# VHH binders against p49116: the designs that were tried, part 290

Target 1, 238 residues: p49116
Amino acid sequence: EGPLLSDTHVTFKLTMPSPMPEYLNVHYICESASRLLFLSMHWARSIPAFQALGQDCNTSLVRACWNELFTLGLAQCAQVMSLSTILAAIVNHLQNSIQEDKLSGDRIKQVMEHIWKLQEFCNSMAKLDIDGYEYAYLKAIVLFSPDHPGLTSTSQIEKFQEKAQMELQDYVQKTYSEDTYRLARILVRLPALRLMSSNITEELFFTGLIGNVSIDSIIPYILKMETAEYNGQITGAS
Below, E stands for the ipSAE of ESMFold2; O stands for the ipSAE of OpenDDE; V2 stands for 0.75 times the mean of E and O plus 0.25 times the DockQ between their complexes.

## First folded at step 20 (VHH)

Design pb118 (framework vhh_ozoralizumab_d1)
Fold by ESMFold2-Fast, scan of step 20:
Structure pb118 (fold): chain B 238 residues (1-238), chain A 119 residues (1-119)
Amino acid sequence: as target 1 above (238 residues)
Amino acid sequence: EVQLVESGGGLVQPGGSLRLSCAASGFRFEDYGMYWVRQAPGKGLEWVSYITWDSKYTLYPDSVKGRFTISRDNAKNTLYLQMNSLRPEDTAVYYCATHWLGSSPEDSRGQGTLVTVSS
């Protein structure tokens, strides 16, 4: 009973390291991205419906969709992050790597295409003026995706996704009643998230993590972050 | 420039405890997440713990969870690792870090402190 998301789940406030350096470096970019990643994981863990699915299902869902959640977070927090400045710094670093023969031209082309797709997605969301409620429900639709391989609680996940879609529809129709096609314009943006490579996202934003530590491999540990809000999920006991 | 100075390592018997410290300078310590990383003899680097800039979140791999506690004092620019119930497999050089790319010149980690767990 009750809505899938409360007002506490709509608030999504990223605090940035301060001050921003005059010339961006990998350390600042990685810190900024890590803060957004932790905020996104904390957000997902705070949803009662997500908690109800259990630890194993929660881990599987987040492993499958963290890149989509992170990218929605980049779009939502683009102004706070000065994302355009961060992406320009990454591009400059990549161009210097070409000049120094550190990376192949084919690989750099793939990474640049990813950056352009990311910029286009963020610009599209900004142009639509997506609000905090809309972002919260889009993140919930992405999180409760029943179509990932190996999921156990598929029917319950689908129910939560349908509830997210219904509540987004109700919100948009009430808040933007004069814009009959707004919901459709928002929803057609979502498939682009699945075209963005999680491996390339890791390379761009999480440089500075040791060795072969992938986001996929640390997701179980991030979800085990110890906070008083996650009664029963804090224990981690086998 | 980033400077990190680890201390507190030594020889301890299995089941013993050590408290490692890392003194940080050359950057705004209070604004950046911090890691403890270790390297056992003849092995690669292994992450041990992570703490956010504001101490709200801490991460541990299963190998040390419940035995090790990471903490920080932003007023003193100091990172700590409390190590309890030490095991022979915890024997390693322990490094604090705020960001690194392996052995790159851009690595922001200290010189390390040796922890030896043996009887």
Scores: ipSAE 0.601, ipTM 0.797, lowest interface PAE 1.3, mean pLDDT 85

Design pb119 (framework vhh_ozoralizumab_d1; at its last fold request DockQ between E and O 0.56; V2 from the best seeds 0.63)
Fold by OpenDDE, look of step 22:
Structure pb119 (fold): chain B 238 residues (1-238), chain A 119 residues (1-119)
Amino acid sequence: as target 1 above (238 residues)
Amino acid sequence: EVQLVESGGGLVQPGGSLRLSCAASGFRFEDYGMYWVRQAPGKGLEWVSYINWDSKYTLYPDSVKGRFTISRDNAKNTLYLQMNSLRPEDTAVYYCATHWLGSSPEDSRGQGTLVTVSS
């Protein structure tokens, strides 16, 4: 069997709305987050092993790990996103919305702690100077996690995760041969992702979801997104 | 200020077709994903279509998939929704939206256009 990931899976380019406004409004933040989310999910879709698991299993996996994938994406794209600025803006918006009557003190604390954890995680990844290959493999390890409840084909998922881990190990040994403990340093960051609440992440970055729509509910549709056929309808309105 | 103006609604028979338009202003239209949402009488808001910023991807719920087509003309700052094979259950006020219904609903959608599907 060929490698789990190819060079095509290493590329992870996020395009931000341009120009960045002086004031980062909720619209800008939500658009940025949406782009990252879609990019992350489409990345997953592009992996042959992911496709091989079937639609139901794929959906279940992404539902289980979308927050972790998204967070890794934030870390990877932190510079291009100006993540620190976005987080500061989110905090400001929260403060403005925290009319004393809408959020409990406990909830505020939880949200602030989450933001702190997110920032610390991204900072830690930056300090490690994680490259594109390492991020790709880390995402794969997170994606093919067999320990989520309700998953089918767990044996196959585990095999894919092991393959991702092995490929990462080989890459690190080859690329960073003088840093004997680099792999360990990278892998020990993964538990931090499990400490982050998907609900709070959704609240922070996706506050504009319509009605009862949740990231969980929209994931199946994102995974089924079709490439827009530009062809036919623009010609009829002349 | 973000402004969205929906048009194209009306009365149509079951099986009929309508094309909705949304004129956008007050923001860089070409940089943002756009949505169509609808609200039926006595029901909450539901999304019916999404198109990303570069029109590369579109998204539909199962309820409208194969019948509705979202498109955009960035040069005209206009969003479109082609609705075919309309059903009575499609009766609703349709809104154009720039983001998911967030903390500022006033900035996220227009006044809407009424679509009534009835025999």
Scores: ipSAE 0.758, ipTM 0.884, lowest interface PAE 0.6, mean pLDDT 90
Fold by ESMFold2, look of step 22:
Structure pb119 (fold): chain B 238 residues (1-238), chain A 119 residues (1-119)
Amino acid sequence: as target 1 above (238 residues)
Amino acid sequence: EVQLVESGGGLVQPGGSLRLSCAASGFRFEDYGMYWVRQAPGKGLEWVSYINWDSKYTLYPDSVKGRFTISRDNAKNTLYLQMNSLRPEDTAVYYCATHWLGSSPEDSRGQGTLVTVSS
């Protein structure tokens, strides 16, 4: 009966390693991406509706949607992350790999198309000047998606998604009352998220993970992770 | 030049405790997440613990949760692993690691320290 999200779920502050290296490397990119992933997972597990679904359902939902949440996070934090610079460095590396005949042409095409789609998505969100409340509700709509394969409790998940949609509608109508079409323009951005490949996201941003871990395999542990809360040392995840 | 130097390994009885240390240099240690990983004889690398750059998040697999504690001292550029209630299956070479540093996963970890749990 209460709101799905509160003001604490709007706060989304990403802190980057400093200084940015003279030459971007996998170490910096993986740390930056890991910070965004942990911020996104902390955000999701702090939502009372998410907590109400139970641990098995939580894990299934996050496995289904982590890449969409991560991609929304990239768009929201693109400027602080210097995402365009990171992607340009990756593109240069891929072009050098062609010269050295290290990757198949088909794989490189797939990765380059993914980078283009990611850049286009982030640019479109920036043009709309999506605010923090709007991002929070878009993430909730993505998180509580009942139509991913293999989910249980889809009726309850659908009800939470409808609540997120209603709260976004109310917010946009109140805050942007002069722009009749803003909600529609925002919502038409979402289908692009389903086209983002989690495999390629891992290759772009998480190649530096150690111990043969994939994001899918560590999600149960991330959702149970221990946290320490201090006034002056949080990463913006509180 | 990035360097990770593990220490504190040795022979210990089952049920005993051991504290591993890792001295880091050649990068801004305080800005990066750190791992402990281990390799038992004939096995691949197994993730044992993770701590993020400012110690706000720690992660453990079920095999060590409740027995092992990761910590870091960013002022000393040092990573720690407190291992309690040790079992024979904890016998392995333990490596301090960070995210992949170069073209080989091996350059992202130290030389290791051997922990042997045996009566």
Scores: ipSAE 0.638, ipTM 0.837, lowest interface PAE 1.3, mean pLDDT 85
Fold by ESMFold2-Fast, scan of step 20:
Structure pb119 (fold): chain B 238 residues (1-238), chain A 119 residues (1-119)
Amino acid sequence: as target 1 above (238 residues)
Amino acid sequence: EVQLVESGGGLVQPGGSLRLSCAASGFRFEDYGMYWVRQAPGKGLEWVSYINWDSKYTLYPDSVKGRFTISRDNAKNTLYLQMNSLRPEDTAVYYCATHWLGSSPEDSRGQGTLVTVSS
């Protein structure tokens, strides 16, 4: 009936802790990443179709796809985050760990491979000049993935994913009418998100988040979190 | 260096209330999410509440939801925990913390304030 996403779902404004410290540290990186994670989960919670699936399904979906949503958010907010600077600092730390024998060679290889995959993904999205509408629909396609193990309501999830795909196609055809193959170039990038380990993303960006509690464990609480927007709904309806 | 100083703990009867405060220094308090965590005698560390930098988001585990309220005053670099309807199982040392919970190169967790709920 109505569109899956409204204009409010296209707006995705990350506010960074400011200023960026001269020497990056775990505190700054974790705060920056947590802001993106919370913004991403708040974005998902605001979608009426997502709300309609119910609490248990919502939790299962986000637990399955948070890393894909987070990575799309990193790409979308790469400039605001100065992501290249953050990744360079992480690489320098890993190079120092090689020199000091603090990490195994196999582990360092896995983490470096993950960083290179992330850089390649973000670079490909930047080169395609993905706009805010396109990011919103790509996030919706990822969120409404019916193929994760253990999901219920998979037929309804699949219908929402197909609706996201159709609305993205309509948008691209209208906005980029002269570029016949743009949609295909965008969609072929999505499978790469599933090749990236959520455990390595967590190690790189969320060290120190609620000390030793995994993102998977905290997701149900983030989805149930209280927000000051409830006060705005009560007192500022117009 | 991150410094966090908790206060406001004490002995209180079941059903009573306490307000904890945490004075923060050594970092830009207004830019960072804050946590309350507690450790009961002989038990591990348990997170109690979270508030983001601009007070837009707050999180509570079911054990304290509806009884505890986290808040912050960024102008004063101060974090608060209002504790109502206290129970004997709330007896613990309460710490305020920022990221690096449970492990702190720069004392990202404070020294704590003791809350004892007993008749």
Scores: ipSAE 0.664, ipTM 0.828, lowest interface PAE 1.2, mean pLDDT 86
OpenDDE, second read of step 21: ipSAE 0.733; ipTM 0.877
ESMFold2 (binder alone), look of step 22: mean pLDDT 80; pTM 0.806
ESMFold2, fold request of step 23: ipSAE 0.539, 0.601, 0.482; ipTM 0.788, 0.816, 0.758
ESMFold2 (binder alone), fold request of step 23: mean pLDDT 80, 80, 80; pTM 0.809, 0.812, 0.809
OpenDDE, fold request of step 23: ipSAE 0.694, 0.687, 0.715; ipTM 0.861, 0.858, 0.867

Design pb12 (framework vhh_ozoralizumab_d1)
Fold by ESMFold2-Fast, scan of step 20:
Structure pb12 (fold): chain B 238 residues (1-238), chain A 119 residues (1-119)
Amino acid sequence: as target 1 above (238 residues)
Amino acid sequence: EVQLVESGGGLVQPGGSLRLSCAASGFRFEDYGMYWVRQAPGKGLEWVSYISWDSKYTLYPDSVKGRFTISRDNAKNTLYLQMNSLRPEDTAVYYCATHWLGSSYEDSRGQGTLVTVSS
């Protein structure tokens, strides 16, 4: 069967619009977020186990977990993105909106709480010094979640998740042999991902992505996106 | 400051072809993904195509896949849409767009270019 992930799945390189503008704007933030979203979906599509589940299952899985994958990507790419600067700009905009009475106070509170949870998650991952292999396996554990409502093939998905968990354990035990509790410290961070609203993530990072189209609606098209790299993987007709 | 100027629309027979252009200014065109969207008479906005900043990724809905091709020339700050095998259902005003939309798509959009597919 071989390993679930190869070394090619560990590489996760985000290229940012250059240079960063002096004053951050929605255009820069949305472009940066879109690049991370496309990179994350490209990463998922490249996994043979993911391909083996079939298009309908792939679409359902990504629809269910895109926010968790995106948030892990934000944590992994926080330095490249200058994420703290982006979040500070969003907070400043929201504070100005409160003063101008343009948004509901209850809605602003929900959004601010979401930003706090996101910052806390990214800070915890940074303090743990999560490496590229660990991020790849955490993303795989999230991707192959059998417990989302409406999924079919749940036994196959669960087997791939268990394989991801076993390979992460093997990696951590071999690489960080002197740190007996490292795996436990990493895994207890994952439940926080499900407490963050995909609707608020969408509002913060993807306003105007494709008119009034939601991320949920565009996911099937992102998974079908044309790129030379996928033609050999998805057809195999030669 | 951001300006998008569409051109190339016109009247065409079913089965015909048109090439739309969008001239962009006021931002670093080479760094941003671009979209084509359309609005048919009496209907809402419909996404038509997307291209990444580096042309590596392109997206098409099933309604136009295989018939339309999006491309860009970053040296000329220009976005293109090659439309082949046109159908009456493709009749619409076509707009180019980027993520610089403020709070809504309409805020930064130009006048568009009208495509009419009729006998």
Scores: ipSAE 0.600, ipTM 0.804, lowest interface PAE 1.5, mean pLDDT 85

Design pb120 (framework vhh_ozoralizumab_d1; at its last look DockQ between E and O 0.55; V2 from the best seeds 0.64)
Fold by ESMFold2-Fast, scan of step 20:
Structure pb120 (fold): chain B 238 residues (1-238), chain A 119 residues (1-119)
Amino acid sequence: as target 1 above (238 residues)
Amino acid sequence: EVQLVESGGGLVQPGGSLRLSCAASGFRFEDYGMYWVRQAPGKGLEWVSYIHWDSKYTLYPDSVKGRFTISRDNAKNTLYLQMNSLRPEDTAVYYCATHWLGSSPEDSRGQGTLVTVSS
């Protein structure tokens, strides 16, 4: 049985390339985003419940929710990343691109709307002063989402999501006992994550990662590397 | 300006081994993930391996998993690829690369080193 998450799952420390260059470039932005992506994947693989679902289910879940996990990570690590500075540099590049007719106005509008949604989400989380435990449970709730198309083992995934929700509720009610509506304020932020396009996130943060390879296509390799030793152990135990 | 200089390629018989090196300059090598990418004659670019800035994570496609090993020496600004059990289909120009400066691998890769696996 036990709890879904332990104290080890609360630790989420991003190390940035140093120093930040005076003029931001794709190299720095992609490296920074890649570090957050790997940290997020490592975090997911450390959860015993996630491991118990098996490699195929793990891959399907992460493919479905990596953008939500990544966006929560951006919000959690916004200060460490100087995310506002990165987004400002991207906006500046987009404005210069329209001046040079390198991108269509419609595409620039879509990307700008995505950036504004991302900024709004990060600002809302900052205003709520979401702590490390709350971020861990919010990530677990989005990770164990049974409602993505094409998933198998949906009943077990739903049970893990419900367990995440219950443990978050217990934590918030105990830790923020005088703020009766804090949990509701936190949970109503989650639907916004599904409004953010994974394709636009990839274009903004992962330009050319592994030479035009999609995040979706590399996820199995990241998870396979992270789980190689664990899968060997459980197979041997069989 | 990012500069990457590959070396170590050559002619080797099937089942043989080669070790490729890449000397990096023009950026803080110790802070960036690195890739090996290859291009076989008449084919597009194919990802071969990735190593995280601190060597904590390494990735391989199934085609080279168990045969190739990527490593780095941050003190020497050098990336390595140890290639074992080489096959004719491994014949390609091998490029050292980092996260793209533009929208194409050629914007962030070196000149390459030729590996030919043939009897």
Scores: ipSAE 0.683, ipTM 0.841, lowest interface PAE 1.1, mean pLDDT 85
Fold by ESMFold2, look of step 22:
Structure pb120 (fold): chain B 238 residues (1-238), chain A 119 residues (1-119)
Amino acid sequence: as target 1 above (238 residues)
Amino acid sequence: EVQLVESGGGLVQPGGSLRLSCAASGFRFEDYGMYWVRQAPGKGLEWVSYIHWDSKYTLYPDSVKGRFTISRDNAKNTLYLQMNSLRPEDTAVYYCATHWLGSSPEDSRGQGTLVTVSS
């Protein structure tokens, strides 16, 4: 019955490879994206409500929503990542692939449309000046979606999503009391996440994974990943 | 030029242990995630382990979890794989790897080191 999220779930600090290469490449882009993915998965599995659903349900939820969580992470970290610069480098790489006849023109158009949608989403979130608390609750709303096919415990998942929505509402009303419509403006951005293709996200950001392993296939292992930090403190956290 | 040089392979009895090392150069090793992959004769590549740039996260497939430990020393630009409780099924060429570099998948891994587990 406690709050769904604590202050520890608001902190979302992405550390970038340093220095940024003079000429961006697949290696740098994949490392940057991998850091965001692992940060997002660490965030999700640290939530007590998520832990309560059990491993099979957790895997199914994350498989269904990882791209939406990743896209929210891109928007939240767009400035520190220099996302516009990364996307420009990807566009340049795609143009080189056309010269070498490696991709069809139809696929390139599809990918370019996805890049435009991603940029528009990130710009709209920046325009609203979404803060860290708001991002944390938006991610929770996306994570605890009961709509995905094949889920068990959908009633409990729906209750967690409702709790995330109520806590977001309470936060916005207290923090932005003079902006009556802020919650509505924030929530209407969520449908755009459903337009993002996980297949294209993998092509844009994860082409460099060894053996072309899909994100879907490694999610069970990421959710069970071992951590090296705070060995003595992991058992004593809050 | 990126270079990854594996060492520490050899012949070992079932139940034995080996420690593989990988010396890395030509890129900022401390900024990039690293992998061990393996290839048994006549088989494709199999992912064996992954470690984050700062060692904060490690991943293992079920086939090796609990037996293999990946680690890195960023000050020495060196990646390690401690392999315990070795089985004949672990016989393979083991490669140190990073994300794709250059124009082909082979640019992202070293020459390999052979591990043979037999009695």
Scores: ipSAE 0.614, ipTM 0.831, lowest interface PAE 1.4, mean pLDDT 85
Fold by OpenDDE, look of step 22:
Structure pb120 (fold): chain B 238 residues (1-238), chain A 119 residues (1-119)
Amino acid sequence: as target 1 above (238 residues)
Amino acid sequence: EVQLVESGGGLVQPGGSLRLSCAASGFRFEDYGMYWVRQAPGKGLEWVSYIHWDSKYTLYPDSVKGRFTISRDNAKNTLYLQMNSLRPEDTAVYYCATHWLGSSPEDSRGQGTLVTVSS
């Protein structure tokens, strides 16, 4: 069987709303985050191995790891996004919205710590100078994690993860032959992703969802998104 | 300031069709994903359609999939919702919104347009 990832999966280009406003409002932040989320999920969709798992398993995987994928995306796109500025803006908005009767001191602390962890993670990845291939493989490793509860086809998921790991290893060995410990340095960053709360991430970047809609609940629909061309053909035929 | 103005609502019979429009101003319309939401009497807001900023992708809940079509004309700063095969349960005030994943209430939606599906 061929490789898990191809060069097409290495490309991960996020387009930001332009121009960046002088003041980053919630609208801008949410749109930016939305684009990254969709890009990440569409990236997953583009992997043949992902499709081979079936729709139910695919959905379960993404539900389990969307926060990690999103966070890796933030790290990868930190410069293009001006992530530090976005995070600063989020903090400002949070401060302006904080009401003592609604948010406990502990909750505020948790949110602030989450922002800190997110920033530190992204900084750490920048310091490692992770390239596009490495990010692609890391995302694949995260995506094909068999240790999430409730997953089906765990053996197959594990095989895909191993394949991702092997391909990453081969890439690093080939590309960074002088750095014998680079793979280890990269992989040891992954545990940090699991320490981050998906709920807090959602609150920070995706506030104001309609009704009871959550990222978790919308993921199945995102994974089923249709191209406008397809829809246009349907409407034209009717 | 962000302004959204919905139009095109009305009374239709079951099985009928309507086309809603939303005129957007006060922001760079072409840079933002847009969506339609609706609120039926006594119910909460629910999203019924979403379109990407680049118009490459659209999203529908199962309740309207195959019947509703969202589109946009960036040159006109206008969002559309073609509604076919309307059902009584589609009766609601329909709103266009700037972002389904989060916007401030003030810049999230307009005054809405009423769609009534009844015999």
Scores: ipSAE 0.739, ipTM 0.879, lowest interface PAE 0.7, mean pLDDT 90
OpenDDE, second read of step 21: ipSAE 0.729; ipTM 0.877
ESMFold2 (binder alone), look of step 22: mean pLDDT 79; pTM 0.804

Design pb121 (framework vhh_ozoralizumab_d1)
Fold by ESMFold2-Fast, scan of step 20:
Structure pb121 (fold): chain B 238 residues (1-238), chain A 119 residues (1-119)
Amino acid sequence: as target 1 above (238 residues)
Amino acid sequence: EVQLVESGGGLVQPGGSLRLSCAASGFRFEDYGMYWVRQAPGKGLEWVSYIKWDSKYTLYPDSVKGRFTISRDNAKNTLYLQMNSLRPEDTAVYYCATHWLGSSPEDSRGQGTLVTVSS
């Protein structure tokens, strides 16, 4: 059957709207976030194992884990996105909201705590110098999570997750042979992804994109989007 | 600031076709994804189509898939919606949007263009 992921699944190239405005705005932030979200969905769709689960199951998986995939993508693409600059602009906007008494202090505190958790996660991944192969397999591990409520085909999902874990272990042990505990240091970062609220991620990055519709509600349509690269990967034609 | 001007709406018989246009200004059109959304009489906003900045990805709900085609001309800062096999259910005001899927009309940048499908 071969490996779960091919070299095409390791490449994860985000292109940003250009140029970055001098003063960041919701339009730029939402476009940047939507590009990362669409890239992440396209990445998931391109995995043969993901398609093998069938449309209903694969849609349910992505609806359950999109925030984890998105957050991993933010960490992986932090430099390309100038994520620290985006987060600083969001913090500045929140500080101005406190000054103008536009938002409750409790809500601002919740959002600031989320930003802190996100920064801590991205900093930890940067400090570990996670490479493209490691990110691809971490995304596969969170994608093929069998423990979300309401899933069918949980046995097959678990097999794909185990395959992702095994291939990550093989890669890390061969590539970073002198760092015996690298895999453990990487894997202990994953539980933090489930502590981050998808609702707050939507508020920070997608307010201008979706309005009153949640990301998980549009995921079925994103997964069905038409793309020349997706067709090329599936059929072997342009 | 962002300016969007829709045009091309009108009265058409069931089974007919219309092509909508949206002239965009005030931002780098070529760098942003674009959306068509509509609002039928007495109903909320419904997302109709999406196109990526480079035209590589297009997205449609099942209600219009196979009948509507979104396209863009980045050199002219113009977004298009080709509507074929129109049905009475397609009767709505159609809005051009830069970053909204199913958002409120009050937050829309354009004034919309009315499409009426009737015998």
Scores: ipSAE 0.358, ipTM 0.663, lowest interface PAE 3.1, mean pLDDT 83

Design pb122 (framework vhh_ozoralizumab_d1)
Fold by ESMFold2-Fast, scan of step 20:
Structure pb122 (fold): chain B 238 residues (1-238), chain A 119 residues (1-119)
Amino acid sequence: as target 1 above (238 residues)
Amino acid sequence: EVQLVESGGGLVQPGGSLRLSCAASGFRFEDYGMYWVRQAPGKGLEWVSYISYDSKYTLYPDSVKGRFTISRDNAKNTLYLQMNSLRPEDTAVYYCATHWLGSSPEDSRGQGTLVTVSS
């Protein structure tokens, strides 16, 4: 059998709306986040192993892990997104909301704690200088998680996760041969992703995208999306 | 301010076609994804279609997939919805939007364009 991921799956290029507005607004933040979400879903859908699990399993996996994939994407694309600037603007807004007594202090505390966890995660990945190959395999490990409640085909999912782990190990050992502990330092970062609330991620990044429905409720539609590139290849004419 | 002006609605028989347009101004249209959303009499808002800023991604719910096609012309700041094989249940006011309507009671949307499918 071939590798789990091809060179095509290592490439992960986010194109941002430009220019960044002088004053950050919900529309710009939601557009930026939506582009990353769509890129992440397209990335997952393009993996042959993922396709082989079937539509129902694909939907269940992505509904369970979209927040983890999105957060890895935020870390990978933090510089392109100017994520630190976006988070700083959100923090300033929350500080002003406390002063104006517009929001519950307990709610603001929950959101601030989420932002701190997100910043810590992104900073740890930046400090480790995680490369594109490593990000691709970390996303694959997260995607092929057999331990989410309600999943079927857990044996097959586990095999794909183990394949992802093996291929990441091979890459790290060859590319960073002098750093014996690199793989362990990378993998120990992943459990923190599951402690981050998908509801708070939606509130911070997707308020203007989906209204009063959750991201996981639109996942089936995102996974079914069509691309102009794919259609052009089928017709052969464009 | 964001301004969106829908047009192209009308009365059409079942099986007919209509092409809706939305003229956008007040923002960099070419940088933002766009939605078509509809509201049938006595019902809530229903998402109809989405197109990314570069036209690379389009999304449709099963209710309209294969019958409706969303497109955009960034040079003209115009969004389109081609509606084919129209059904009585497609009768609604159609709105274009820069984000999901219903996320706020204060969501800015145009007057919409009425599509009525009947014999």
Scores: ipSAE 0.495, ipTM 0.715, lowest interface PAE 1.7, mean pLDDT 84

